# VH-VL binders against b7kms5, part 290

Target 1, 80 residues: b7kms5
Amino acid sequence: DTFETVRNTIRIESEVDESLRQLCHEERITKETWLEAAYLYLCEKPEELAQVIQLAQERLSQRKAIADYKRAKTMQERFL
Below, E stands for the ipSAE of ESMFold2; O stands for the ipSAE of OpenDDE; V2 stands for 0.75 times the mean of E and O plus 0.25 times the DockQ between their complexes.

## First folded at step 18 (VH-VL)

Design q_26 (framework fv_pozelimab; at its last look DockQ between E and O 0.81; V2 from the best seeds 0.00; counts 0 for: pae E 2.4 > 2)
Fold by ESMFold2, look of step 18:
Structure q_26 (fold): chain C 80 residues (1-80), chain A 121 residues (1-121), chain B 107 residues (1-107)
Amino acid sequence: as target 1 above (80 residues)
Amino acid sequence: QVQLQESGPGLVKPSETLSLTCTVSGDSVSSSYWTWIRQPPGKGLEWIGYIYYSGSSYYNPSLKSRATISVDTSKNQFSLKLSSVTAADTAVYYCARTDFYDEELAPFDYWGQGTLVTVSS
Amino acid sequence: AIQMTQSPSSLSASVGDRVTITCRASQGIRNDLGWYQQKPGKAPKLLIYAASSLQKGVPSRFAGRGSGTDFTLTISSLQPEDFATYYCLQYFKYPWTFGQGTKVEIK
């Protein structure tokens, strides 16, 4: 009968994290409560949720491409 | 979890081509770097080479003229062909994965069980 | 090619002993050094990457140190399952090369 929580680790782009940290500080909230509120709000807004999902898919694809580029550079630097 | 399994003939005649396949499960052959390594009986380990799914590859100069590594993404497999084999190519052959942990290179973090290939007339 | 020389080639030790294995590179390899454990009839297993990073699931009694040309693997308290052959690997430049191995035997 308590407000049970699950512990998770996430990785956020540094500039986005800095901006979110500043917002949470100014509003005297936590990142966790902000994320919960944002998701609960979007659940009631199907059109807005779809746009957030689209942006998330684009960011995921871009992060994968950047990772692949860095990995290829790491393997290439081992040639003479 | 990631599992690798070597398969292929255990006996190969001199001057013929050794051909091995590694079947990958728990990971996509398209997302990591895949290697072959061999170990003659009672001896140390020798790196043969690697491939990335797009076809980029590198081979140990000691084997470069004879070794070819290829990938089959539809079967989630990669393969080794070693031409013109001699008794010196008798070894246990391993397939292995190279991955990145938080973008740090982790070489050969998973290995197959190994398969003995004997070169004998 | 960069040569990797391990010492000793073999050693005998008792359960509970502190064991140190050395790996020396013929030129600087930064921290591009891995350690592998191989038991008879089995494939090698990654213990340490990047000279000192412990692979997940590897007991904390294993520790790697070093940078440049001189590296060590230390087992702080040898266990029965640690009797095996240990290999270092340089992956700084192609071709990637292993040391010749160090066999750790029960005394």
Scores: ipSAE 0.358, ipTM 0.790, lowest interface PAE 2.4, mean pLDDT 91
Fold by OpenDDE, look of step 18:
Structure q_26 (fold): chain C 80 residues (1-80), chain A 121 residues (1-121), chain B 107 residues (1-107)
Amino acid sequence: as target 1 above (80 residues)
Amino acid sequence: QVQLQESGPGLVKPSETLSLTCTVSGDSVSSSYWTWIRQPPGKGLEWIGYIYYSGSSYYNPSLKSRATISVDTSKNQFSLKLSSVTAADTAVYYCARTDFYDEELAPFDYWGQGTLVTVSS
Amino acid sequence: AIQMTQSPSSLSASVGDRVTITCRASQGIRNDLGWYQQKPGKAPKLLIYAASSLQKGVPSRFAGRGSGTDFTLTISSLQPEDFATYYCLQYFKYPWTFGQGTKVEIK
């Protein structure tokens, strides 16, 4: 069988990325196939999916806060 | 797709206040720096200033504190007011977005089409 | 304010030519340099940011190089749509300042 893929740039928090990298290495899979499998698994589990979405929303909120701070700092440095 | 559109009077009398609004679509005014830039006819570009959604702003000293930039998050707009205008303020005025890509500053990655403001009695 | 000296002010070139535009800052600005393309009656368009990072959708024939005070924009093979005015921008320190511009005309 053949399938088409879409190339995406995904930025993952370093600690999570390292942990995931190790897991994929040990299990002889890739981050891509892990994500695909995880998503498909969750699609069949609405309660678990809802929990993951909530967690993802919390992480996004944290990312936004951090990004906002870094951006402000970057812009403020231009006064020095 | 982010889009910016300038609006406002194209003619202003000397000593009056120039007032423009930039309407942003395809993106929230949150988490970006929103900038005004102008270009006199046949001349180069001049950075006017920026505003962050939090209200933090900075202006080019060349405007001698005549410029005021404001943001309206409810309308997804930001505005420019330039007081005590003279003929020297005749220019095409652009609104633009300044954003960050992978924590790298990318000034003016999106622009409005620009609007000509002529100062004349 | 940091002065940006752009050179040349204008140049004539043919399709297929290699074109180089220079921008010099009056003081070190690290890599906080952007390049913009502007066509008549249109808003400028971001080409390069961070001195050498290509903006999404910009052809690879455009390349930015340099750090510190001397920067270059190179068009490896000039295309018909590349005839325009180009500006550099320093955003290392406020106020942010543009170069005078370089008009690339058809020979």
Scores: ipSAE 0.566, ipTM 0.855, lowest interface PAE 0.6, mean pLDDT 94
ESMFold2 (binder alone), look of step 18: mean pLDDT 93; pTM 0.948

Design q_3 (framework fv_pozelimab; at its last look DockQ between E and O 0.69; V2 from the best seeds 0.63)
Fold by ESMFold2, look of step 18:
Structure q_3 (fold): chain C 80 residues (1-80), chain A 121 residues (1-121), chain B 107 residues (1-107)
Amino acid sequence: as target 1 above (80 residues)
Amino acid sequence: QVQLQESGPGLVKPSETLSLTCTVSGDSVSSSYWTWIRQPPGKGLEWIGYIYHSGSSYYNPSLKSRATISVDTSKNQFSLKLSSVTAADTAVYYCARVDFYDEELVPFDYWGQGTLVTVSS
Amino acid sequence: AIQMTQSPSSLSASVGDRVTITCRASQGIRNDLGWYQQKPGKAPKLLIYAASSLQKGVPSRFAGRGSGTDFTLTISSLQPEDFATYYCLQYFKYPWTFGQGTKVEIK
């Protein structure tokens, strides 16, 4: 009985990670099983899935804006 | 797979304007910082400057304000114009990318093949 | 502008040799130093960034060290494909400047 898995690395914001870590600890589950369950649950709920996707798109845009800002500061600091 | 390719005339007359274009594939010109670097035959490398698609730029003072770099997002290209050229501007010209790996600045991680521009009459 | 001085200007070495190239900055540049390899007729290739971080695809025989003003590039066991000219680059302050190069040639 093997449950085939894929190893990967993801980055999540510290405040979200802390909350998720606490939830998983209290419920005696792992982040991996929570992510799998959340995805499988949402697959059967098109409207809720669309809302999650919209939020994900907003967060992606916010992360990009923050990264662009930090990168611009890094380039700016190199002026004499 | 990111690739950069320089194009433009290989011979330019003194006092005229050198004009080169870099075509980018495998990346968007709006995603990174873009730069030109030159190397006179048998000599070292000289950084010309950079452009970001929003207009942020820097130019090496050694070029005495003769250089301009511009970006064309619709063609996924950026270009160099160097005015009032002399024999001292004869060099191989490279386009290159400036990127960030995990917010760490990484200079010139990809280069074009280079194009020789000779300034003579 | 920050001046970058490489030494030696050239060296001769045999396959298997350990080779060390130095680069000195005219003022402190933290770890904002890159190393590039250039073969005749080709564009430079990034080897090392941030003084010691190995670029992907670059063999582990290349190692960078140093911070501040004194930096080294070491090739632990020279291979036939390593005969080239090597340049350091400071990118701490504009204008970014290269060292004059170190030519590594076959003995």
Scores: ipSAE 0.607, ipTM 0.891, lowest interface PAE 0.9, mean pLDDT 92
Fold by OpenDDE, look of step 18:
Structure q_3 (fold): chain C 80 residues (1-80), chain A 121 residues (1-121), chain B 107 residues (1-107)
Amino acid sequence: as target 1 above (80 residues)
Amino acid sequence: QVQLQESGPGLVKPSETLSLTCTVSGDSVSSSYWTWIRQPPGKGLEWIGYIYHSGSSYYNPSLKSRATISVDTSKNQFSLKLSSVTAADTAVYYCARVDFYDEELVPFDYWGQGTLVTVSS
Amino acid sequence: AIQMTQSPSSLSASVGDRVTITCRASQGIRNDLGWYQQKPGKAPKLLIYAASSLQKGVPSRFAGRGSGTDFTLTISSLQPEDFATYYCLQYFKYPWTFGQGTKVEIK
């Protein structure tokens, strides 16, 4: 089999990242192979995939809100 | 790939209002700060002001009384209006993005090509 | 407004030369300093942000240093495409202000 990879920069929420790191360490796998396996698994499970997508959308919304706040704060500090 | 493009009249009469629009592609105006910068011919750069998608804006005090920046999220555009122009307002006008990398401010990582606006009778 | 004094206003150099441009702020601006390159008829291009962070795609021969009031942009080995005007920008406090520019010309 041929095996080619693409390098990506992924930012993960710290608590989730730590939990995932621990899991991967215990199971002797990597975050990359975990993500690949999880995605492929979900591709065969449309209901579960839909649930994950909904969760991801909620998390994205929260991230955007937090990001907006932090950016605004950063910009506001320039008035001080 | 983020791209910015300025558009508007290249000639404005004294005392009239300069009006420019920046069209953004490859990024949503709803996620960044957006700014205008100008450069008189053969001169340096002057920061005009910024706008956030929420409508929050701030202007260089040197232009505050005359400058208005607005954003149109539906068109993915933001605009500059500069009232009561004089010859001193003749410049190449640039729109640019203000971005954030890991909460680090990164000013003007993308620019439009610039558009010359000449104030003349 | 914070004044940014850039020096020199112009310099002549040859390909392969080490070039250093200085920017001094009228007050402390921490590391909120950016460097930009501008070629004739073109928009400025971001080189360095946060005083020393290299923008993506910018050659490693460009380096920014400094904090507080004194900052430097160094080109370790000048290349033909590096002949341009360079500007520093402080974005520590509003209004954001640029240096007057340094024109790097071919000797």
Scores: ipSAE 0.605, ipTM 0.886, lowest interface PAE 0.6, mean pLDDT 95
ESMFold2 (binder alone), look of step 18: mean pLDDT 92; pTM 0.949

Design q_4 (framework fv_pozelimab; at its last look DockQ between E and O 0.76; V2 from the best seeds 0.61)
Fold by ESMFold2, look of step 18:
Structure q_4 (fold): chain C 80 residues (1-80), chain A 121 residues (1-121), chain B 107 residues (1-107)
Amino acid sequence: as target 1 above (80 residues)
Amino acid sequence: QVQLQESGPGLVKPSETLSLTCTVSGDSVSSSYWTWIRQPPGKGLEWIGYIYHSGSSYYNPSLKSRATISVDTSKNQFSLKLSSVTAADTAVYYCARTDFYDEELVPFDYWGQGTLVTVSS
Amino acid sequence: AIQMTQSPSSLSASVGDRVTITCRASQGIRNDLGWYQQKPGKAPKLLIYAASSLQKGVPSRFAGRGSGTDFTLTISSLQPEDFATYYCLQYWKYPWTFGQGTKVEIK
């Protein structure tokens, strides 16, 4: 079958995105190919995958806390 | 798809407490702001108040502190209690979600079907 | 509380007509205005939020405009399923308040 792609949008922390863009530029690859390669590599490595998942969970929790704070402020400003 | 469903008794005696529950499916009660709204038969809509799962809440002053909204995260539900009811509290009661689309506040994007509560002796 | 006044309270129109409903706030509410459609026996349905943003799944014949105190909902070509009551909502300051409604009826 052919190699098909799906168009997606994601949001990445600006500092991390800048670092990733610089790495991809220096290595002459794309962000998309890096993401695919990283995932495929980790699929065979349960210990490393578990560490990445733990870090991802921590980052998700932090991003949710920041979003909750901003949303709470939006709701709070409507008093008075 | 997000769905909300009100449940509770349709008849309440004067001076007693009206108690309703909203069951949420297709979404987590922990991820949004949850609201009760009512509409007397043939009349307009009145905002009762909201709750966030952490307990943050606010109520319409017109209800004179008779309203309490609570969340049960284990059942994915939120509830309304309205004390000391009179005939003036006869209305269709709706539960609704307030959410954020890309951090933009979106009020009442999903509603339950509504349940009529009649206050009568 | 911020009072929301809709005009007209009711109107009669034919399929294909352009319909405009006005909502006025008693004080400035920025763009924190929503529009809802309600049919008899059903819950209201969100049409427009942030004064002009179209909710997903809502036909493009619905358009919201305005800022501050004066807002409009326009239906560019009325369809049979658009005969309903329409409410505006201010959500700038608590308590959040609805307009009294505008009933759009078949002529």
Scores: ipSAE 0.543, ipTM 0.862, lowest interface PAE 1.2, mean pLDDT 92
Fold by OpenDDE, look of step 18:
Structure q_4 (fold): chain C 80 residues (1-80), chain A 121 residues (1-121), chain B 107 residues (1-107)
Amino acid sequence: as target 1 above (80 residues)
Amino acid sequence: QVQLQESGPGLVKPSETLSLTCTVSGDSVSSSYWTWIRQPPGKGLEWIGYIYHSGSSYYNPSLKSRATISVDTSKNQFSLKLSSVTAADTAVYYCARTDFYDEELVPFDYWGQGTLVTVSS
Amino acid sequence: AIQMTQSPSSLSASVGDRVTITCRASQGIRNDLGWYQQKPGKAPKLLIYAASSLQKGVPSRFAGRGSGTDFTLTISSLQPEDFATYYCLQYWKYPWTFGQGTKVEIK
């Protein structure tokens, strides 16, 4: 069997990334296969998927807020 | 794909107000800094100013007293008004996006095609 | 305002030539320098940002170098589609300012 993969850049919050990295190391898996497995698992669990989506939406909102702040700060520095 | 398109009168009389609108598609105006730049015929480029969705704006001191940039998030547009125009304001006016890649500024990664505004009696 | 002095104002070159354009800032601008290409009747196109970062989709024959006050744009092997006017931009301090441009013409 052969399967095709798509390469993309995924940026993960540092604390979460470190925790996930440690887990993957202990279980001798990769972050990529973990994400694939987690997604496929959740696809069969509609209630759990809904909970994860809600959590993801909250995290996205936080990221946007932080990003806006950082951007504003970056632009502000150019007045100094 | 992000696209910008300028619109507005191509002819303005001296002392009147130049008014242009940039319509943005493929991206929300709520996530970037939106900029106006102009280029007199056969001349170089001049940065006019920018606006953020929050309303934060800054203008080139050379135009500060006359320039106003506004944003309409409901229409996904931002606009430029330049008051008391003279022949010196004759130029191709561009709208452009300033974005951030990994917190790095990326100025003017997308441009409108530009619109010529001629100041003449 | 920070002055950007671009040199030369114009140059003639042939396809395959190595072309170098220089931009000098009147004061330090770190690496907040962009390069743009403009063809007649068209809007400028971003080539390089952060002094040396290649914009997506831009051919690798374009390269930006420098920091502080002196910056260069190099086209390693000039192609027919590269004949245009090039501008540098500093965006370290307001107002953001462009160089006066360099017109690259066919010899």
Scores: ipSAE 0.576, ipTM 0.859, lowest interface PAE 0.6, mean pLDDT 94
ESMFold2 (binder alone), look of step 18: mean pLDDT 93; pTM 0.953

Design q_5 (framework fv_pozelimab; at its last look DockQ between E and O 0.72; V2 from the best seeds 0.65)
Fold by OpenDDE, look of step 18:
Structure q_5 (fold): chain C 80 residues (1-80), chain A 121 residues (1-121), chain B 107 residues (1-107)
Amino acid sequence: as target 1 above (80 residues)
Amino acid sequence: QVQLQESGPGLVKPSETLSLTCTVSGDSVSSSYWTWIRQPPGKGLEWIGYIYYSGSSYYNPSLKSRATISVDTSKNQFSLKLSSVTAADTAVYYCARVDFYDEELVPFDYWGQGTLVTVSS
Amino acid sequence: AIQMTQSPSSLSASVGDRVTITCRASQGIRNDLGWYQQKPGKAPKLLIYAASSLQKGVPSRFAGRGSGTDFTLTISSLQPEDFATYYCLQYWKYPWTFGQGTKVEIK
């Protein structure tokens, strides 16, 4: 069997990343294989997938707001 | 992949308004800063100004308030208007993106190919 | 406005040469300095941001150094495709300003 992997740069919220890292360590798996497994599992669970998507959308909205603020601040500092 | 492309008249008469549009593909104009830069033939680069998708903008004081940058999120475009043009405004005009990598400002990581605008009677 | 002065304005070099371009700011700009490469008839291309961070896809032979007022772009071994005009950009204070450019020509 052969499979190809794609290298991704993923930034995870620090608290979530730490919790996930600990879980993976305890279960002797990797974040990559956990993500793959979780996604594949959810693909077979449409209701659960919908819930995860909704949660992800909310988190994205929060990230966007924070990012916008930080960017604005960065740009504003250049007037001082 | 992000792509930018300038469009607009290549010839403008003195005292008229230069008008250009930058069409962005491969990325949303939302949550980004967008800028215009120009380069007179055989000369260096001059930063014109920027706009954020929210409408916040700032212009190079050298343009003496002649520049107006706008954004149209529905078309994924942003535009430049430069009023009261003279021969000195003859230049290749570039649109570009201002990005942020892990909160680090990264100016002009993507550029349009540029469009020559000649001011002549 | 912060003035950016590049040196030299032009230089001639051969393939394989080590090339160094300097950029001096009229006042401190921390590390908010970018380097761009421009070839005739083309848009500038980002090489370095934050004074020393290499843009994705840019060969490792390009290196940026410096902070404060003095900055350098170094090409460790000049390649045929590197003959171009290079610009520095300060984006610490508005208005953002470019250096006048350095043309790297083939000897």
Scores: ipSAE 0.631, ipTM 0.907, lowest interface PAE 0.6, mean pLDDT 95
Fold by ESMFold2, look of step 18:
Structure q_5 (fold): chain C 80 residues (1-80), chain A 121 residues (1-121), chain B 107 residues (1-107)
Amino acid sequence: as target 1 above (80 residues)
Amino acid sequence: QVQLQESGPGLVKPSETLSLTCTVSGDSVSSSYWTWIRQPPGKGLEWIGYIYYSGSSYYNPSLKSRATISVDTSKNQFSLKLSSVTAADTAVYYCARVDFYDEELVPFDYWGQGTLVTVSS
Amino acid sequence: AIQMTQSPSSLSASVGDRVTITCRASQGIRNDLGWYQQKPGKAPKLLIYAASSLQKGVPSRFAGRGSGTDFTLTISSLQPEDFATYYCLQYWKYPWTFGQGTKVEIK
């Protein structure tokens, strides 16, 4: 039985990342093990997983809207 | 793996309208800004303008309002129409992407292969 | 419109040479300058954006420098595949404008 890992990079909103880093530090775990544990736990809890998915969808939409707004400002500032 | 490919007639008569289409794969036309650039044979590059699918656009004043860029999201394409062409509009026409890397503006990071359009009577 | 003046218009160099191309803007453009390489019959290829940021997949022998009005592209050790025409682009204010190009030829 082998335990293979993959290397990933993810981008997390700064206030959430700060809170998550503090939690992992206090509990003496890593972000990787926290993410794995959170996913494995939710896989066995359909109602709670659905709530997390809903929140993830809302955050995805919000992040896209913010990015689109910033990019539009960047293009707009270049008019004389 | 973003790829852009120009298509359209290679020969256009003076006073008529030049029409080109750029087909995009590996990206969505609604996710980036899109542009046309042209290069007369043996000469430099001229930016024509850009479009964003929701309507934001700019056109180079050097084209004297003859250029229109449009987007077809259902076909994942964008196009150029240039009206009232003359021999001075003979050029290789390129489509290109304007994108953002970590919110840093990156101009023309991917280009089509280019298509020669000759204006001849 | 902001004019971009490249110098020299052409140069001859040997493999292994250090090559420097300059680009001067008619007014300040911050660091909104790109460098493109074009080979005959091909589309331009982005080398550098934001004056000094190297595009993914571009060899580290290419380096951009400058801000404001004066910019350079340096190729630290010219390779056979680097013989091409190079263009700078300002993208600070519309219309975005290219320099007239610098042709790098084998000596």
Scores: ipSAE 0.624, ipTM 0.901, lowest interface PAE 0.7, mean pLDDT 93
ESMFold2 (binder alone), look of step 18: mean pLDDT 92; pTM 0.949

Design q_6 (framework fv_pozelimab; at its last look DockQ between E and O 0.79; V2 from the best seeds 0.66)
Fold by ESMFold2, look of step 18:
Structure q_6 (fold): chain C 80 residues (1-80), chain A 121 residues (1-121), chain B 107 residues (1-107)
Amino acid sequence: as target 1 above (80 residues)
Amino acid sequence: QVQLQESGPGLVKPSETLSLTCTVSGDSVSSSYWTWIRQPPGKGLEWIGYIYHSGSSYYNPSLKSRATISVDTSKNQFSLKLSSVTAADTAVYYCARVDFYDEELVPFDYWGQGTLVTVSS
Amino acid sequence: AIQMTQSPSSLSASVGDRVTITCRASQGIRNDLGWYQQKPGKAPKLLIYAASSLQKGVPSRFAGRGSGTDFTLTISSLQPEDFATYYCLQYWKYPWTFGQGTKVEIK
């Protein structure tokens, strides 16, 4: 195992983040160790990894649609 | 890194149509709003309008409905056509991006280098 | 359309000086104000958006303030590379409009 770490910022939907924080608290782990463990576990499981990737793609599409809607409203409000 | 580059004829005859293309690299033309801005030599900046790939657009009334901006998603380009030009349309034309940083509107965060279009007989 | 008036139209200052440029809107624009720097023969460059948010890669000596109708751009310690013309832009209501520019000449 490497002791080298990289600092990152990510944005997580608030409801998911709240649930994840509660899980990590109950299990006495951190978000970063959970993320590392989840990825390392899935690397050995191609079928499960594919399902997680599919869900991630669906969530990305939903986030883009919401963002596009909000951005359109921002541009529209500037008409007289 | 996002880069924009204008291309098109530098000389246009009066009454004809000015036509410019902006080639986008480092970003998708489908991901942002795109705009044209012009600057007559030695003068200030005038916003022409914007386009979004869905067809949503606005044009500055100062151009009296002579401007059309369009998007070509397959070439990752957008363009300006300005009809019935006169000497008053002589300017450096810039393409630029309108984007959002964490859903905050950011106008003209990247610009092309500009192209001079001269309207002359 | 909303008129944007910059003051002064031009100024001269020495390297190291604090420079302040003012932009006034003919009606309230909230904080929908941008500042751009343009050097001769080049495209404008975004410095500040949302009145006070510094664009990435812009030196921290640039600062924007204001809301409503009165806005300022301050350069805390003028550098030789800051010789340029500066424009404000309102982007609250269409058509979006620029100020007439402020030329900063370094003595």
Scores: ipSAE 0.612, ipTM 0.898, lowest interface PAE 0.8, mean pLDDT 93
Fold by OpenDDE, look of step 18:
Formats: structure tokens, sequence, C-alpha cells
Structure q_6 (fold): chain C 80 residues (1-80), chain A 121 residues (1-121), chain B 107 residues (1-107)
């Protein structure tokens, strides 16, 4: 069998990325196959998927807030 | 795909207020800085100012007393008002996006096509 | 305001030529320098940001170099579509300011 893959850039929070990296190393899998497996698993678990989505939405909101702050700071530095 | 489009009167009388609107599609005005830039015919480019969705704005000191930039998140638009115009304000006016790639500032990665505003009696 | 002096104001070149445009800032601007290409009747197009970072979709024949006060845009092999006016922009300190432009004309 052959399958096609799509290459994309995924940015993960450093602490989470490190933890996930360690897990993948111990289990001799990759972050990519982990994400694929996790998603496919959750697709069959609607309640769990809903919980993950809610968590993801919260994390996105936090990420946006942090991004806004950093951008504002960057722009502010140009007054000094 | 991000697209910007300027709109407004192409003719303004001296001493009146120039008013332009930039309509943004393919991106939310709530996530970036937005700027106006102008170019007199046959001349170079002049940065006018920027606005953030929070309302934070800054203007080129050369135009600070006359320029006002505003944002309307509900319409995904931002606008420029330039008061007390003279012939010197005749220019092609561009709206553009200020973006950030991995926290690196990327000024003016997307532009509107520009709109000519002529100040004449 | 930081003054950006661009040189030359104009140059004539042929297809295949190596073209170099210089931009000098009146004071240090770190690497907060952008390069833009503008064709007649069109809006400027971002080529380079952060002095040397190539904007997505821009051909690799364009290269930006420099830091501090002296910056260069190089077109390694000029193509027919490259005849245009080029501008540098400093965005280190407000107000953000452009160079006066360099018109690249066909010889």
Amino acid sequence: as target 1 above (80 residues)
Amino acid sequence: QVQLQESGPGLVKPSETLSLTCTVSGDSVSSSYWTWIRQPPGKGLEWIGYIYHSGSSYYNPSLKSRATISVDTSKNQFSLKLSSVTAADTAVYYCARVDFYDEELVPFDYWGQGTLVTVSS
Amino acid sequence: AIQMTQSPSSLSASVGDRVTITCRASQGIRNDLGWYQQKPGKAPKLLIYAASSLQKGVPSRFAGRGSGTDFTLTISSLQPEDFATYYCLQYWKYPWTFGQGTKVEIK
C-alpha cells in the first residue's frame, strides 16, 4: 500500500511539545502518527471529541491573547 | 487569500475632509495591524499611520493633526479621514496589512489596488 | 525621522544582468528593512522583509542583505518582469519611512 502525505508547519507550545516528544520517543512513534491516531480515535468518540474541541478553543483564545500582547509590545518598542 | 479594497470619493475640494474605506476579505481585521500609505503622482511613498483592532493607532507626525484612522470590526473595514486637504494631498491612497510571521514584523504584505484622490476646486 | 537614502535613483540594465540597489539609513535600524517592487499603475509588492527574508512567492533571484545602516537588494539575473521601481522601507522607528525609489529601466 501507498499513501500520500501533506507537509505542513505545526507550532506547538513548548512544554506540550516536549512532553509529546518524550512520549513518542518512548513509544517509538512520531508526533505525526500520534496526531493521526489521536484524531481518528476521537472521530469515533463524539463526547471525547467535544471535550478536546472545547479545550482546543480555550487554548486558542489564550494563544490569541498572548499573540496580541506580543504584537503590541513589538509595535510599542518602535516608539523608544 | 487576503484582499484589500479601497473605496471613497476620488475628488475632494480644498479644506474639506478626505474619507476612504478599506474593505478586507480573507482575513479578520481583529488579528492584524492595518495601515494607510499614499503616493503623490510620480512621487514616492509616504506612510500615513496604522490602527489595531483594539483602536490603538499611530500617525505619521507629518499628518498627525489631520489624519484619523478607525476600524469597524463588524464590517471588517478600516477607514482614513484626512481633514483640511490641499492640493498637496492629491495622491493614490493604499490600504495595506501589517502582519507578523512567528513574531517577526512583516509590513505591508498585502495591499489594496489603490485609489486616486484628487484635491481640486 | 529616519531618512532612507536609496541609490541609484535610476539605472539601465539588460535582461540577465546583475542589479544591485542600495539603501542607507540615517541611523541604525537593525534589520527592520523591507524591499518593495512597484510597477506602473500597480500597488507596491513586498519582496523582502527583515532585511534578508524572502517573501513567499518571490523568486530566489531577489536577495536582501545588510544590517544597521547599509542595505542592498540584489537581482542576480534580471528578468523582463523585473523592470520596475523599487523602494526600501525602514520600520524600526516611527514614522516608518521609505527610500525615494530606484527605477530599473531596460537598456
Scores: ipSAE 0.610, ipTM 0.890, lowest interface PAE 0.6, mean pLDDT 95
ESMFold2 (binder alone), look of step 18: mean pLDDT 92; pTM 0.948

